# VH-VL binders against Rho GTPase-activating protein 11A (ARHGAP11A): the designs that were tried, part 6

Target 1, 191 residues: Rho GTPase-activating protein 11A (ARHGAP11A), of Homo sapiens (Human) (q6p4f7r49to239)
Amino acid sequence: VPFNALPHSAVPEYGHIPSFLVDACTSLEDHIHTEGLFRKSGSVIRLKALKNKVDHGEGCLSSAPPCDIAGLLKQFFRELPEPILPADLHEALLKAQQLGTEEKNKATLLLSCLLADHTVHVLRYFFNFLRNVSLRSSENKMDSSNLAVIFAPNLLQTSEGHEKMSSNTEKKLRLQAAVVQTLIDYASDIG

## First folded at step 16 (VH-VL)

Design r1 (from p3 with heavy chain E103D)
Fold by OpenDDE, look of step 18:
Structure r1 (fold): chain C 191 residues (1-191), chain A 123 residues (1-123), chain B 111 residues (1-111)
Amino acid sequence: as target 1 above (191 residues)
Amino acid sequence: QVQLVQSGAEVKKPGASVKVSCKASGYTFTSYYIHWVRQAPGQGLEWIGYINPSGGDTYYNQKFKNRVTMTRDTSTSTAYMELSRLRSEDTAVYYCAREYYDDSGYYDAFDIWGQGTTLTVSS
Amino acid sequence: DIQMTQSPSSLSASVGDRVTITCKASQSVDYEGDSYLNWYQQKPGKAPKLLIYAASRLQSGVPSRFSGSGSGTDFTLTISPVQAEDFATYYCQQSWDTPLTFGAGTKLELK
């Protein structure tokens, strides 16, 4: 299902956000202190069951373990028809990460201004959520760097995860993670 | 000690119902999924279904979907499995099992098992 | 349903031997880099005991002579060296799809 065709909810200060994201993040809000959130593997069979229920509009997330909901969020981004971070910006985003710290941040955020308004709203919502998670890293052990490593493949949808690891591949993965980390750290400035 | 203790052996006639109990101790009952598995005499293991920690969510093997009901009582740390419309083929040892998780996550592996409840269904 | 095929159905070994049991799934049980395959040991009149989870992770308290390997559809449980207490039936179990399914079991007997 195309991103824009999904059910959306009106969220104050963010705009129209996919309802699933709102529900999932809301459900996880009380669990952001959970150690290894988004790192721990969830039950695959429960993920499948949850996905099916969500697709049919059933409210089921409130009773699901945080790791299952987290897994469902990762899957949601990974299974979008197109990566939420558009492929045409990937090269520029990666190059931006090779700049000095200040220039890196400015360039990354400037590139985010090329995103569609709707995408900006969604990303700002989600990355602010991740930022909140990262702020609890003393408890959950998930700082922005850790979260970035986890979400970079899901948000950029690179096929490199199946590629034989090389020095170049490793570098690319590192740069992808850096992009996501920057967006988490500066979530409010996206767009 | 972490353990699951099940109710005693049952002898039932075809068409009857049975309710097996599984009492947990030594751990936080409301933090773990409970699964049920049965084993016919001299046969392998067959998964029946699971119930989530709160008891508000269950998933049954389609083979048993219309005959099985799983519940749990948090006040007594006890899980229940009821199987109705019993058949001779339901003769088996029934196990409750705790779903394991650790820092790596959930893999639907069962680390703690009850001692089993023998059900004999005969006319 | 995912079919789990174990091989062999039975085998004899002596204490000190190296034993290998194979489990084959009718379809891949991998997800996000993990294999959702578990191994259990069961002795007569007793409940199964978890040995290995996620294909290769040793359950706490299980002796290191037990090891699991494999991915996709093909998995192996290895016991080396076999001890007297290891003679039992072993089951693999997939947790990739519902219903959860077990292999038919492999009975390890004393030679």
Scores: ipSAE 0.838, ipTM 0.929, lowest interface PAE 0.6, mean pLDDT 94
Fold by OpenDDE, fold request of step 19:
Structure r1 (fold): chain C 191 residues (1-191), chain A 123 residues (1-123), chain B 111 residues (1-111)
Amino acid sequence: as target 1 above (191 residues)
Amino acid sequence: QVQLVQSGAEVKKPGASVKVSCKASGYTFTSYYIHWVRQAPGQGLEWIGYINPSGGDTYYNQKFKNRVTMTRDTSTSTAYMELSRLRSEDTAVYYCAREYYDDSGYYDAFDIWGQGTTLTVSS
Amino acid sequence: DIQMTQSPSSLSASVGDRVTITCKASQSVDYEGDSYLNWYQQKPGKAPKLLIYAASRLQSGVPSRFSGSGSGTDFTLTISPVQAEDFATYYCQQSWDTPLTFGAGTKLELK
């Protein structure tokens, strides 16, 4: 289901955000200090159960373990019909990561201006959440780099992680992670 | 130190109900899911369902969905499993088990088990 | 339901031997690079004991002579070298879908 067709909530400062993202991030807010958040695997059977409840409009995240909610969040992006970071921007985004630090950041953020307004709102909301998580890295051990490695495949919907590793594949994965890391670090400047 | 202690053996007639208790100690009761598994004499293991002690949400194997009720008392760190409309096929040892997790996450693996409660259903 | 098929149903071994038990799932139990397959040991009159989780992760306190491998549908538990206390029944368990299901068990007996 396209995220535009999902229930949305009005979030001050961000706009209309899919309700699931709001609920999930809100539920995780009290757990952002949890070590290995988003790295820990959730229960697959509980993920399925939670997803089913969410799809039926049942409030079920309040008592769920943080790692299960985190798992649902990753799954949400991965299972979108199109990557939240549009495929037509991938090449340019990856090239931007090969520039000097200042140019890299500037180019990445300029490219984000090509995103649809609604996408910008969603990404700003989500990446600001991840940034907040990264700011607690002394506790949770999840800095922006670690989070980027985890979320890049889900946000870009790439499958290279399951292929035989090569120097070229490794480089691509690194660049993909770099894109996401830049967006986390500069979440407020997206769009 | 970490352990689950279950209630004693039960003998019931067909059609009756049984409620088995599982008392947790040595750890934070609300931090771990409790699963129930049974084993008929000389047979393998059969999963019944789980309860989240934090919140009390449950999930049952559909085979037992209309007959099983799982509850918990956080004040006593005790989980309960009630099985109704008993039949001879329900004769088994019933186990409560704690779901393990670590830095890797959850895999629905059971690291701590109760000693088991023997249920005999006979006319 | 996911059917778990263990083989062999029973086997005999001597102390010091290397034994291998296999478990086959009727469908893949992999998710996001992990295999949701666990191994247990059970002795008569006792509750099962967790040995391996996530196909290959050794549970804390379990001797290193136990190891697990495999992915997708095919999994293996290896005991090497077998010790006197290892004679018991072993079960695999999938946690990829509900209901959670166990293999029928493999009984390891002293030769």
Scores: ipSAE 0.859, ipTM 0.941, lowest interface PAE 0.6, mean pLDDT 95
Fold by ESMFold2, look of step 18:
Structure r1 (fold): chain C 191 residues (1-191), chain A 123 residues (1-123), chain B 111 residues (1-111)
Amino acid sequence: as target 1 above (191 residues)
Amino acid sequence: QVQLVQSGAEVKKPGASVKVSCKASGYTFTSYYIHWVRQAPGQGLEWIGYINPSGGDTYYNQKFKNRVTMTRDTSTSTAYMELSRLRSEDTAVYYCAREYYDDSGYYDAFDIWGQGTTLTVSS
Amino acid sequence: DIQMTQSPSSLSASVGDRVTITCKASQSVDYEGDSYLNWYQQKPGKAPKLLIYAASRLQSGVPSRFSGSGSGTDFTLTISPVQAEDFATYYCQQSWDTPLTFGAGTKLELK
């Protein structure tokens, strides 16, 4: 299911955001203290049932366990036909993270200025949610570096379908996580 | 300490209904899904479905979908399974079981089982 | 529905033996690096007892002589050494898809 075909909700301060994303994030905010949120797996059989409902526009997340909703959020970004972070920016984002400590953050945020307005709205919404999760890391054990490692493969997916195990693959994964961590830590500055 | 205690044995005629109870103690009832599983005499195990005690959401094995109803009462920490239009083939021991999870997540294994409720369906 | 085939259906062993029981799923039960396969022990007149979850993780309080291995479609429960209290029926169960399904069981008997 393409991003533009999804139902949207108007969200104050952010604009039109996919309704699933709004429903999932608001539900998880009620459980933000949950230890291991996003790290713990949800139930595979329940994720399949919930995914089918979400794909058909049904908003039935009110009683779902937090780890099930978290699993759906990861799937949402991973399974978009087009990555929410445009694929043609991935290489530049990785290169920006190879700069000096202050320069890498500035360069990463500057590259986010190339995003379309709608994409900026969605990313600001989602990354501010992740920042809120990270600010409660003393309780939930999920700081921005942990969240970045988990979400990087879901946000920076590539059509390169080979499962290559190499030193360059490890470096790429570290740089992808660094991009996502910068976006979490500086969520208000995106765009 | 942690336990599931089921209602006693039932004898029913074909066409009747039965409602089995499963009372939880020693843990937070609404934090764990309850599954129901049956075992016919001398046979293996057959999964019936689950209920989320927190919201009451259910999922039924399609084999039973039109004949089974699962409910719960959070004030008494009790789950229920009702099976209607009974047949002699429904003769079995019926178990409730608690979903297990660890620090890594949910694997839909069952760590705590009730003692079983024997249902006999005969004319 | 995922069919779970256990073998053997029964076997005899002496205390001190090493026993292996296999379970084959009709399709892969792996998801994101985990295998969704569980093992139970059941003694006559009793409810099943969880031994192994996620193919290889030992449930709390289960003796270390029990171990599980495998991935994809092929899984093994090993008991070594067999003790007197281990004579029972053993079931595998997949949790990758609904309906959740069990193997037909393997009865371990005293020789």
Scores: ipSAE 0.578, ipTM 0.811, lowest interface PAE 1.8, mean pLDDT 88
Fold by ESMFold2, fold request of step 19:
Structure r1 (fold): chain C 191 residues (1-191), chain A 123 residues (1-123), chain B 111 residues (1-111)
Amino acid sequence: as target 1 above (191 residues)
Amino acid sequence: QVQLVQSGAEVKKPGASVKVSCKASGYTFTSYYIHWVRQAPGQGLEWIGYINPSGGDTYYNQKFKNRVTMTRDTSTSTAYMELSRLRSEDTAVYYCAREYYDDSGYYDAFDIWGQGTTLTVSS
Amino acid sequence: DIQMTQSPSSLSASVGDRVTITCKASQSVDYEGDSYLNWYQQKPGKAPKLLIYAASRLQSGVPSRFSGSGSGTDFTLTISPVQAEDFATYYCQQSWDTPLTFGAGTKLELK
C-alpha cells in the first residue's frame, strides 16, 4: 500500500502521520530503555501475525513485546512501495556524505529541503523518535550510529534487487548509514 | 525455581472437552509467551499454539483452530488450554512450554516445560 | 507446513564416540541472517529439554559437548564425546513459520 493511502492520525507539532507509525512509536516510548531495542530480533512468526492484524486495521501493539513492535517498524519502511526517502535523492544523499566532515551534514540537510511537506513531517516525526531512543543509549545501548546501521537498509532500499557484495557495496552501505545517522542526529533540522 | 506445573491426568470419552492448567512460578508470568505442544504415544511432538499472558492474545495451529481455546489468569499465574469435541486420536501427553529469548531476540524455542498432562480419550 | 526430516531415525554409540544427527527442512528457515532451528533432548517419561537454539547457540546449562551448525535447509547436531546421560531421543524444530514443526526424532542408544 502507497504511503499516502495509509490511515493517518493528526499529531500536534508534526501534522498527519500514518497511524501505524504513531501507534508503534508511542508504544515503544513506554519501553525506550529496553536493551538492544531495534537490534534484537522479534519473533518471526509473531511479526507475521501482527502484520496481518495491522494490515486489517486491528489494534494489537499495546501488549506486544517491544522487539516485535520494533521489527514491525523496520518492516513498515522496508515494504513501502516507494521508499520514504525518495529513490531519486538516494545518490545525492550518498554523495553529500562523501564531503568533508562539516560539509556533509549541512549538505544532507539541505537536500532534505527538496522533500514534499508531508514527507518532511513524517520524517521529522520518525527521526525525532529515533533521536529520543539514541539519547537513552546508556541503558538501551542503541546510539545513533547503531540505529543508523539498522535502519539504513530499511529506509534507503530501492526497487532494484540485491547486489553482490563487493568493496563498493560495503562503501555504499557505510554511506547509507551515514545519511541516516545525520538525519537522526539533526532530526529537528530536516526540511 | 522457574517451573511450570500442570494439572493431573484426564480420561475422557469422545465428544467431551478437557481443560488443562499450567501454573507458572519463579518468574514474571506476563513476560513470556506460553506454547502448548502434544505428543501422542510413541510419536513425535506437535505444536498446538501460543498465548501471550500479558494481553491474552492467542494463535492456534489451524489443525486445532475450531476445537482449541487458550486462556490465562494473571492473578494466579496460570495458563489454560481447552480442547473440545475430543477424538481417540487426541490421546496424548499435553505440555505447556515457556518461550525463550536472549540478548539477540526471540527464536521461538522453549526453555521451560511443564511435566506434561496425560489425556486418554476412549469410549 | 514446513516438513522436518531427521536422519538417522536411530543410531547406536558407545560412551566417548562422536555422534552427528542431521535435520533437513522442506524450505529455508533463515530470516535476516539468523536460522530459526532449535534442538531438544527428550528422555522417556520426561518433557523435552532445549539444547540449541538459533541453529548454533548453546542453551545455558547445556554441556559444551553439544554443538549445532548449518543454515538454510540443512542442520546438524553434534555430540562429542557422548556420555552415559546422552542416550535419549533428539528432535529438531523450526520456528520460521506456523505451524511450528518438529522432526520425527533420532533415538541415540547405547551400543
Scores: ipSAE 0.499, ipTM 0.789, lowest interface PAE 2.4, mean pLDDT 88

Design r1 (from p3 with heavy chain E103D)
Fold by ESMFold2, fold request of step 19:
Order: sequence, then C-alpha cells, then structure tokens
Structure r1 (fold): chain C 191 residues (1-191), chain A 123 residues (1-123), chain B 111 residues (1-111)
Amino acid sequence: as target 1 above (191 residues)
Amino acid sequence: QVQLVQSGAEVKKPGASVKVSCKASGYTFTSYYIHWVRQAPGQGLEWIGYINPSGGDTYYNQKFKNRVTMTRDTSTSTAYMELSRLRSEDTAVYYCAREYYDDSGYYDAFDIWGQGTTLTVSS
Amino acid sequence: DIQMTQSPSSLSASVGDRVTITCKASQSVDYEGDSYLNWYQQKPGKAPKLLIYAASRLQSGVPSRFSGSGSGTDFTLTISPVQAEDFATYYCQQSWDTPLTFGAGTKLELK
C-alpha cells in the first residue's frame, strides 16, 4: 500500500510519521552501536514473520534483533508502490549531483522543496535517523557513504528488475548513492 | 563453556502432555534464538519452531501449531517446549538448539545443541 | 514447504577416500547473494553437529577436510580425505523458508 494510507504516529518536531518507521527507528536507537547495522543480513524467515506481525498491527519490534529490524526497513522502502522520492524528480536529482562540489548539495536540497509537506516530514525523520547512525560510525562501521550505497537501490529503485551492469549503469548507481549521501549529511535541510 | 542441558527422558501415554526444559549456560541467553527439532527413531530431523528468549516471541511449524507451546524463563536461562495431546508418532528425541550468527549475519544454522530428551509415547 | 533431496541415501568408503554428498532443494534457497543451506554430521545417539553454514562457510573447530559448495537448488558436501571419525550420517538443512526442512540424510559407512 501507498505510505500515506499506513497508520501514523505524531512525532514532536517531525509531525505525522508512519508508525512502522517510528517503531523501527526507535527500536534501532537502542542498538545504534551494532557493527554492520544495515550491512549484515537479517534472518530471512524472521523477516517474513515480522512483516506479517507488523501488517496485522502486532508489536514486537523492540525485542527483535537489530539486523532483522534493519532488513525490514530496507524492504519497506524497496517495496513501496512508488519510491518515496518521487520518480519524476529522479533525473533532476541525478543531474544536480553532476554539478560542482558546493553547488550539487544546494541543488539537491532545493529540489527537495518540490516535495509535498507530508513526504518532507517522513524524509527528514528517516534521514535524520540515518545521520545519527553515521555519527556512530566509529562503533558500527557505517558512515554516510556506506549507508548511501545500501539505501540508494531501496529509495531510487528502477521500475523493472533485470538491469544489465554497464558503464552507464555504474555511473547511475554512483549518482544515486551521491543523492542519498547528500540527504543523509544534510537531513535537517530537506524540504 | 557454551552448552544447552536438557531434562531427562519421559514416558507418556497417548493424550498426555510433556514439557521439556533446555538450560543455557556460558553465553548471554537472551541474545540467541532457540529452536526445537525432533528425530523419530531411525528417521531424519524435523523442525518444530523457535522462540526469541528476549521477548518470548514464537513461531511454530504449522504441523504442531495447536499442540506446541514454547516458553522461557530469563532468570534461569531456561527454554521450555510443551507438546500436548500426545500420539504414538510423537515418540522421538527432542533437541533444543541455539541459532548461530557471525559477523555477516544470520543463516539460521544451529551451532550448539542440547543432548536430546527421549520421549516415548505408548499405551 | 521446501523439499530437500539428498543423494545417495548411503555410501561406503575407505579411510583416505574423497566423498561427495549431494543435496537438492525443490526451489532456490538463495537470498541477496547468500545461500541458506547448512550441513550437519550426526553420530548414533548424539545430537547433530554443525559442519558448514551458508553453503560454504566452515564452522569453527571443523576440520578443513570438510567443504561445501553450490548455490540455488544444488549443493554438495565434500569430505577429502575421509577419516575414521567421519563415519556418520550427514544432513542438509535449508533456512530460506518455514518450516525449516532437512534432507533425509546420507549415511557414510566404512567399506
């Protein structure tokens, strides 16, 4: 289902955020020191069980292993019917990253001003969480560059799946990661 | 040393229940899932389900769903499996096993096993 | 449910031989570049012992004469050279989907 049809929780300073995101991120905050958070695999059988519980409004994320919750977060964004970063902005975001060093960040953040307010609230919440993970990289080994590489395919997904690796595909993947890294590093400036 | 020590052998009549204990030592009990697996005489291995000792969450093989209950006591580092409405085909050795993980993640392999608890169901 | 087919059901070997045991899943057990396939050794009256996890990763304390390979649906366990203590039953197990399932076992016997 679209993210605006999901249950929401009111979060101070951020507004209404999908309850799953709030539950997952708050549970992971207790384990933010976990080495390889988001890089390490969760249990595939437990991801299926956790997804079913979440879909039926059942809690239990707070006791789940951190890597299982992290896997569920990646899956959540990957499987949205539309990417949370609207597809009609993807090309512009990639072009912004081809500008000079100082201009690319400014242009990327200016493009985020085109997002609906609700989307801005969700993105600020989630990217601020990722920024907090990156600030603990001395312990968890996940800096903003690492997180960007992991989350770019989950946030900027291609609509059909069997894409052959080429030099143009590799360039596109680098630009997608650069978009995500800018959003992590400048999370408070989104929108 | 890391080990799982199970309760002793049981002989039960059809229709009864059995509760098997599995006491963990040498590691942080709440950090690892416990699975239960059984093996009928001369047969292969059959997975029953798992429990997360941290929150008590369980998942059961549908074959056993209405007859099995898994619990734990974190103060004694002990997991339990109860099987009700016993039948002769429940005669087996019942193992608890610890789920392994390494620095690359979870593969739901079982690195530490209890010694097994033999259950005989006969009239 | 994922069926796991092991072959052969039994093998005879001498100390020093190379032995290969096959495990076939009824559907792929791969996820995100990893194979969710594990191997165990079991001796009579004892609990299974983990040998190999993730298709090819050797468990700590397991001799290097054990190795695993394969992906998708087809997996092998290789013992080379076979030692006297290796005569046992071997099981594969998939962990891609519930219920977790095991192969029927392969009994390795002394010739």
Scores: ipSAE 0.523, ipTM 0.794, lowest interface PAE 2.3, mean pLDDT 88
Fold by OpenDDE, look of step 16:
Structure r1 (fold): chain C 191 residues (1-191), chain A 123 residues (1-123), chain B 111 residues (1-111)
Amino acid sequence: as target 1 above (191 residues)
Amino acid sequence: QVQLVQSGAEVKKPGASVKVSCKASGYTFTSYYIHWVRQAPGQGLEWIGYINPSGGDTYYNQKFKNRVTMTRDTSTSTAYMELSRLRSEDTAVYYCAREYYDDSGYYDAFDIWGQGTTLTVSS
Amino acid sequence: DIQMTQSPSSLSASVGDRVTITCKASQSVDYEGDSYLNWYQQKPGKAPKLLIYAASRLQSGVPSRFSGSGSGTDFTLTISPVQAEDFATYYCQQSWDTPLTFGAGTKLELK
């Protein structure tokens, strides 16, 4: 289902956000202190069941384990027809990560200004949520770096498992993670 | 000691209902899913369904969907499985089992089992 | 439903031997780098005991002589060296799709 064809909710200060994201993030808000949030594997059968319920408009996230909700969030981005971070920006984003720290941050954020407005809104909302999770890293052990490693493949939809691990592949993965980390750390400045 | 203790053996006639209890101790009852599995005499294992920690969510094997009801009582740390419209084919040992999880996540593996409840359905 | 086929249905071994039990799923049970396949041991009149989860992860308290391997559709449980207390029936179980399904079991007997 195309991103814009999904049900959306109006969120103050963020705009129109996919309702699923709002519901999922809201449900996880009370569990952001959970150790290993987004790292732990969820039950596949429960993910399937939850997805089915969500697709039918059933309110089921409040009773689901945080790990299952987290799994659904990862799956949501991964299953988008196009990566939420568009492919035409990937090369520039990766190059930006090879700059000095200050220049890296500025370049990354400037590139985010090339995103469509609706994409900016969604990313700002989601990355702000991840930032909040990262701020609880003393408890949940999920800092922005850890979260970035987890979400980079989902947000950039890079070929997992199709490429043999090489030094170049590792470098690419590291740079992808760096992009996501920067966006988490500076979530409010996206767009 | 972490354990699940089930109710005693049952003998029922076809068409009747049975309700098996599973009492948990030694761990936080409200933190784990409970699954039910049965085993007919001399046969393998058959999954019946699960109930989530709060008791508000259940999932049943379609084979049993219209005949099985799973519940749990937090105050007594007890899970229940009721099977209705019993048939001779329902003769089996019924197990409750705790779904395991660790720092790596959930894999729908069962680490703690009840001792089993024997159900005999005969005319 | 996903069918789980175990091989062999039974085997005989001596204490000290190396034994391997195979489990084949009718479809892949992999998801996001993990294999959703578990192994259990069951002795007569007793409930099953979890040995391995996620295809290769040893359950706490289980001796290291038990090991699991495999991915996709093909999995193996290895016991080496076999001990006297290991003679039992072993089951594989998939957790990739509902309903959860078990293999028919493999009975390990003393030679």
Scores: ipSAE 0.819, ipTM 0.917, lowest interface PAE 0.6, mean pLDDT 94
Fold by ESMFold2, fold request of step 19:
Structure r1 (fold): chain C 191 residues (1-191), chain A 123 residues (1-123), chain B 111 residues (1-111)
Amino acid sequence: as target 1 above (191 residues)
Amino acid sequence: QVQLVQSGAEVKKPGASVKVSCKASGYTFTSYYIHWVRQAPGQGLEWIGYINPSGGDTYYNQKFKNRVTMTRDTSTSTAYMELSRLRSEDTAVYYCAREYYDDSGYYDAFDIWGQGTTLTVSS
Amino acid sequence: DIQMTQSPSSLSASVGDRVTITCKASQSVDYEGDSYLNWYQQKPGKAPKLLIYAASRLQSGVPSRFSGSGSGTDFTLTISPVQAEDFATYYCQQSWDTPLTFGAGTKLELK
């Protein structure tokens, strides 16, 4: 289903956020110490069962294993009909990461000012959650660079060429991860 | 040591019900899903469903959905499977099995099995 | 339901042999780069014992003479060299979709 057609919850400080995202992140907050959160796979059959329950408005996340909830979160962003980071900004975001050290972060955050207000609210909510996960990396082993590598393919897709170049592919993946890492590290500055 | 110990053999008539127990020891009962699998004489293995011991939520193979109930008692670390309206075709060994996970996640493999409970359904 | 076809249904071998058992799924059991295919050994009167999970990952305590390979729909379990304790029935199991399903088994017998 389209992102804006999903049920939303009012969240203090952040505004209206998709209810699934609030439920999933809230459920994971008590399990933020889980080693390998987001890196470890959930059960495929349970992910399908959970997704079906969530799609029908059934409460189910509070008793689910953390890695199942984390897998469902990754799937949520991956399967949006349109990426939450608009596709027309992807190339600019990658180019921003090719700038000098101070300029890359500023340019990335300035590009986030082009996002619709609603999208900014959701991104600030989610990336603040990921930042909180990264702050517990001594326990969960998931720092912001690790989280960025995992979430980049779920949040960003650059245009694919018909010819494969290993160095170009690796550079694009590195830039995609760098975009996501900046958004995690500077979550409060998005928009 | 880690083990699942099941209740003893049962003989039932068609139309009756049976409840098999599966007691866990040597590990944290609520941290692992329990699956139930049966094996008819001389046949392969057939999956029945699973239960999450921590929350009690279940998922049943549709073949059994209206006849099977899985429950657990966390105070005794025991899972249960009840099968109702028994038929002669339900004659089998019934296993409980613990779902394994490793550092990479879940693959719904079963690393610890109960010894099996033989159910015979006959007139 | 995903149907799992094992081949052969039975096989005779001597200690020291290399044996290969195949398992074919009626559709792909791959998800996000992993194969959801597990292998078990079962001796008469005993519960199954996990050997291999995720197609190729060896369960703790299982000897390295057991190995698994394959992806998509086609999988193999290899035992090399066969030891006296390996004569048993072997089952594959998919965990990509419900109901979880097993192959019919492959009985490995002493020649």
Scores: ipSAE 0.564, ipTM 0.811, lowest interface PAE 2.0, mean pLDDT 88
Fold by OpenDDE, fold request of step 19:
Structure r1 (fold): chain C 191 residues (1-191), chain A 123 residues (1-123), chain B 111 residues (1-111)
Amino acid sequence: as target 1 above (191 residues)
Amino acid sequence: QVQLVQSGAEVKKPGASVKVSCKASGYTFTSYYIHWVRQAPGQGLEWIGYINPSGGDTYYNQKFKNRVTMTRDTSTSTAYMELSRLRSEDTAVYYCAREYYDDSGYYDAFDIWGQGTTLTVSS
Amino acid sequence: DIQMTQSPSSLSASVGDRVTITCKASQSVDYEGDSYLNWYQQKPGKAPKLLIYAASRLQSGVPSRFSGSGSGTDFTLTISPVQAEDFATYYCQQSWDTPLTFGAGTKLELK
């Protein structure tokens, strides 16, 4: 399902955000202290059931385990027709990560200005959520680096699983994670 | 000690209903899914369904259609499975089981089992 | 439904032997790098006991002589060396789709 074809909710300060994303993040808000959030695998059969209910507009996330909701969030981004971080920006984003710290952050955020307004709103909302999760890393053990490693493949929709591991592949994966980490750390400045 | 203790053996007529109980102890009852599995004499294992920790969500094997009802009582840490419109083919040992999870997540694996409840359906 | 086929249905072994049991799923049970396949041991008159989860993860308290391997559709349970208390029936179980399904079982008997 195309990103724009999904049901959307109006969120103050962020704009129109996919309703699922809002519901999922809201449901996880009380569980952001959970150790290993987004790292733990969920039940596949429950993920399928939850997805089906969500697709039919049924409220179901309030009674689901946090790890299942987290799994749905990862799946949501992975299964978009196109990566939410557009492929045409990947090369520039990766190059930006090879700059000095200050230049890296500045360049990454400047590149985010090339994103469509709707994409900026969604990313700002989601990355602010992840930032809040990372701020609880003393409890949940999920800092922005850990979260970035988990979400980079889903947000960029890279097929590293089909590529032979090499030094270049590993470098690329690190740079991809760095992109996501930068966006988490500076979520409010996206766009 | 972590354990599940089930109710005693049942003998029923075809068309009747049976309700099996499963009492949990030694762990936080409201943190784990409960599954039900049965085993006919000399046969393998058949999954019946699950109920979530709050009791508000259930999923049943379609083979049982609308004959199965799973419930939970948090005050007594007890799970229940009711099977209606009993048939001779329902003769089996019925197990409740806790769904395991750890730092790696959920895999719908069952680490704690009740001792089983024997159901005999005969005319 | 996903069909689980175990091989062999029965086998005989001596204490000290290496035993291998196979389980084949009618379709892949992998998801996001994990295999949703579990192994159980059952003795007569007793409930099943979890041995392996996620294809290769050893359940706490289970002896290290038990090991699981495989991915996709083909999985293996290995017991080495077999001990006297290991003679029982073993089941594989998939958790990739509903209904959850079990293999027909493999009975390990003393030679």
Scores: ipSAE 0.874, ipTM 0.950, lowest interface PAE 0.5, mean pLDDT 95

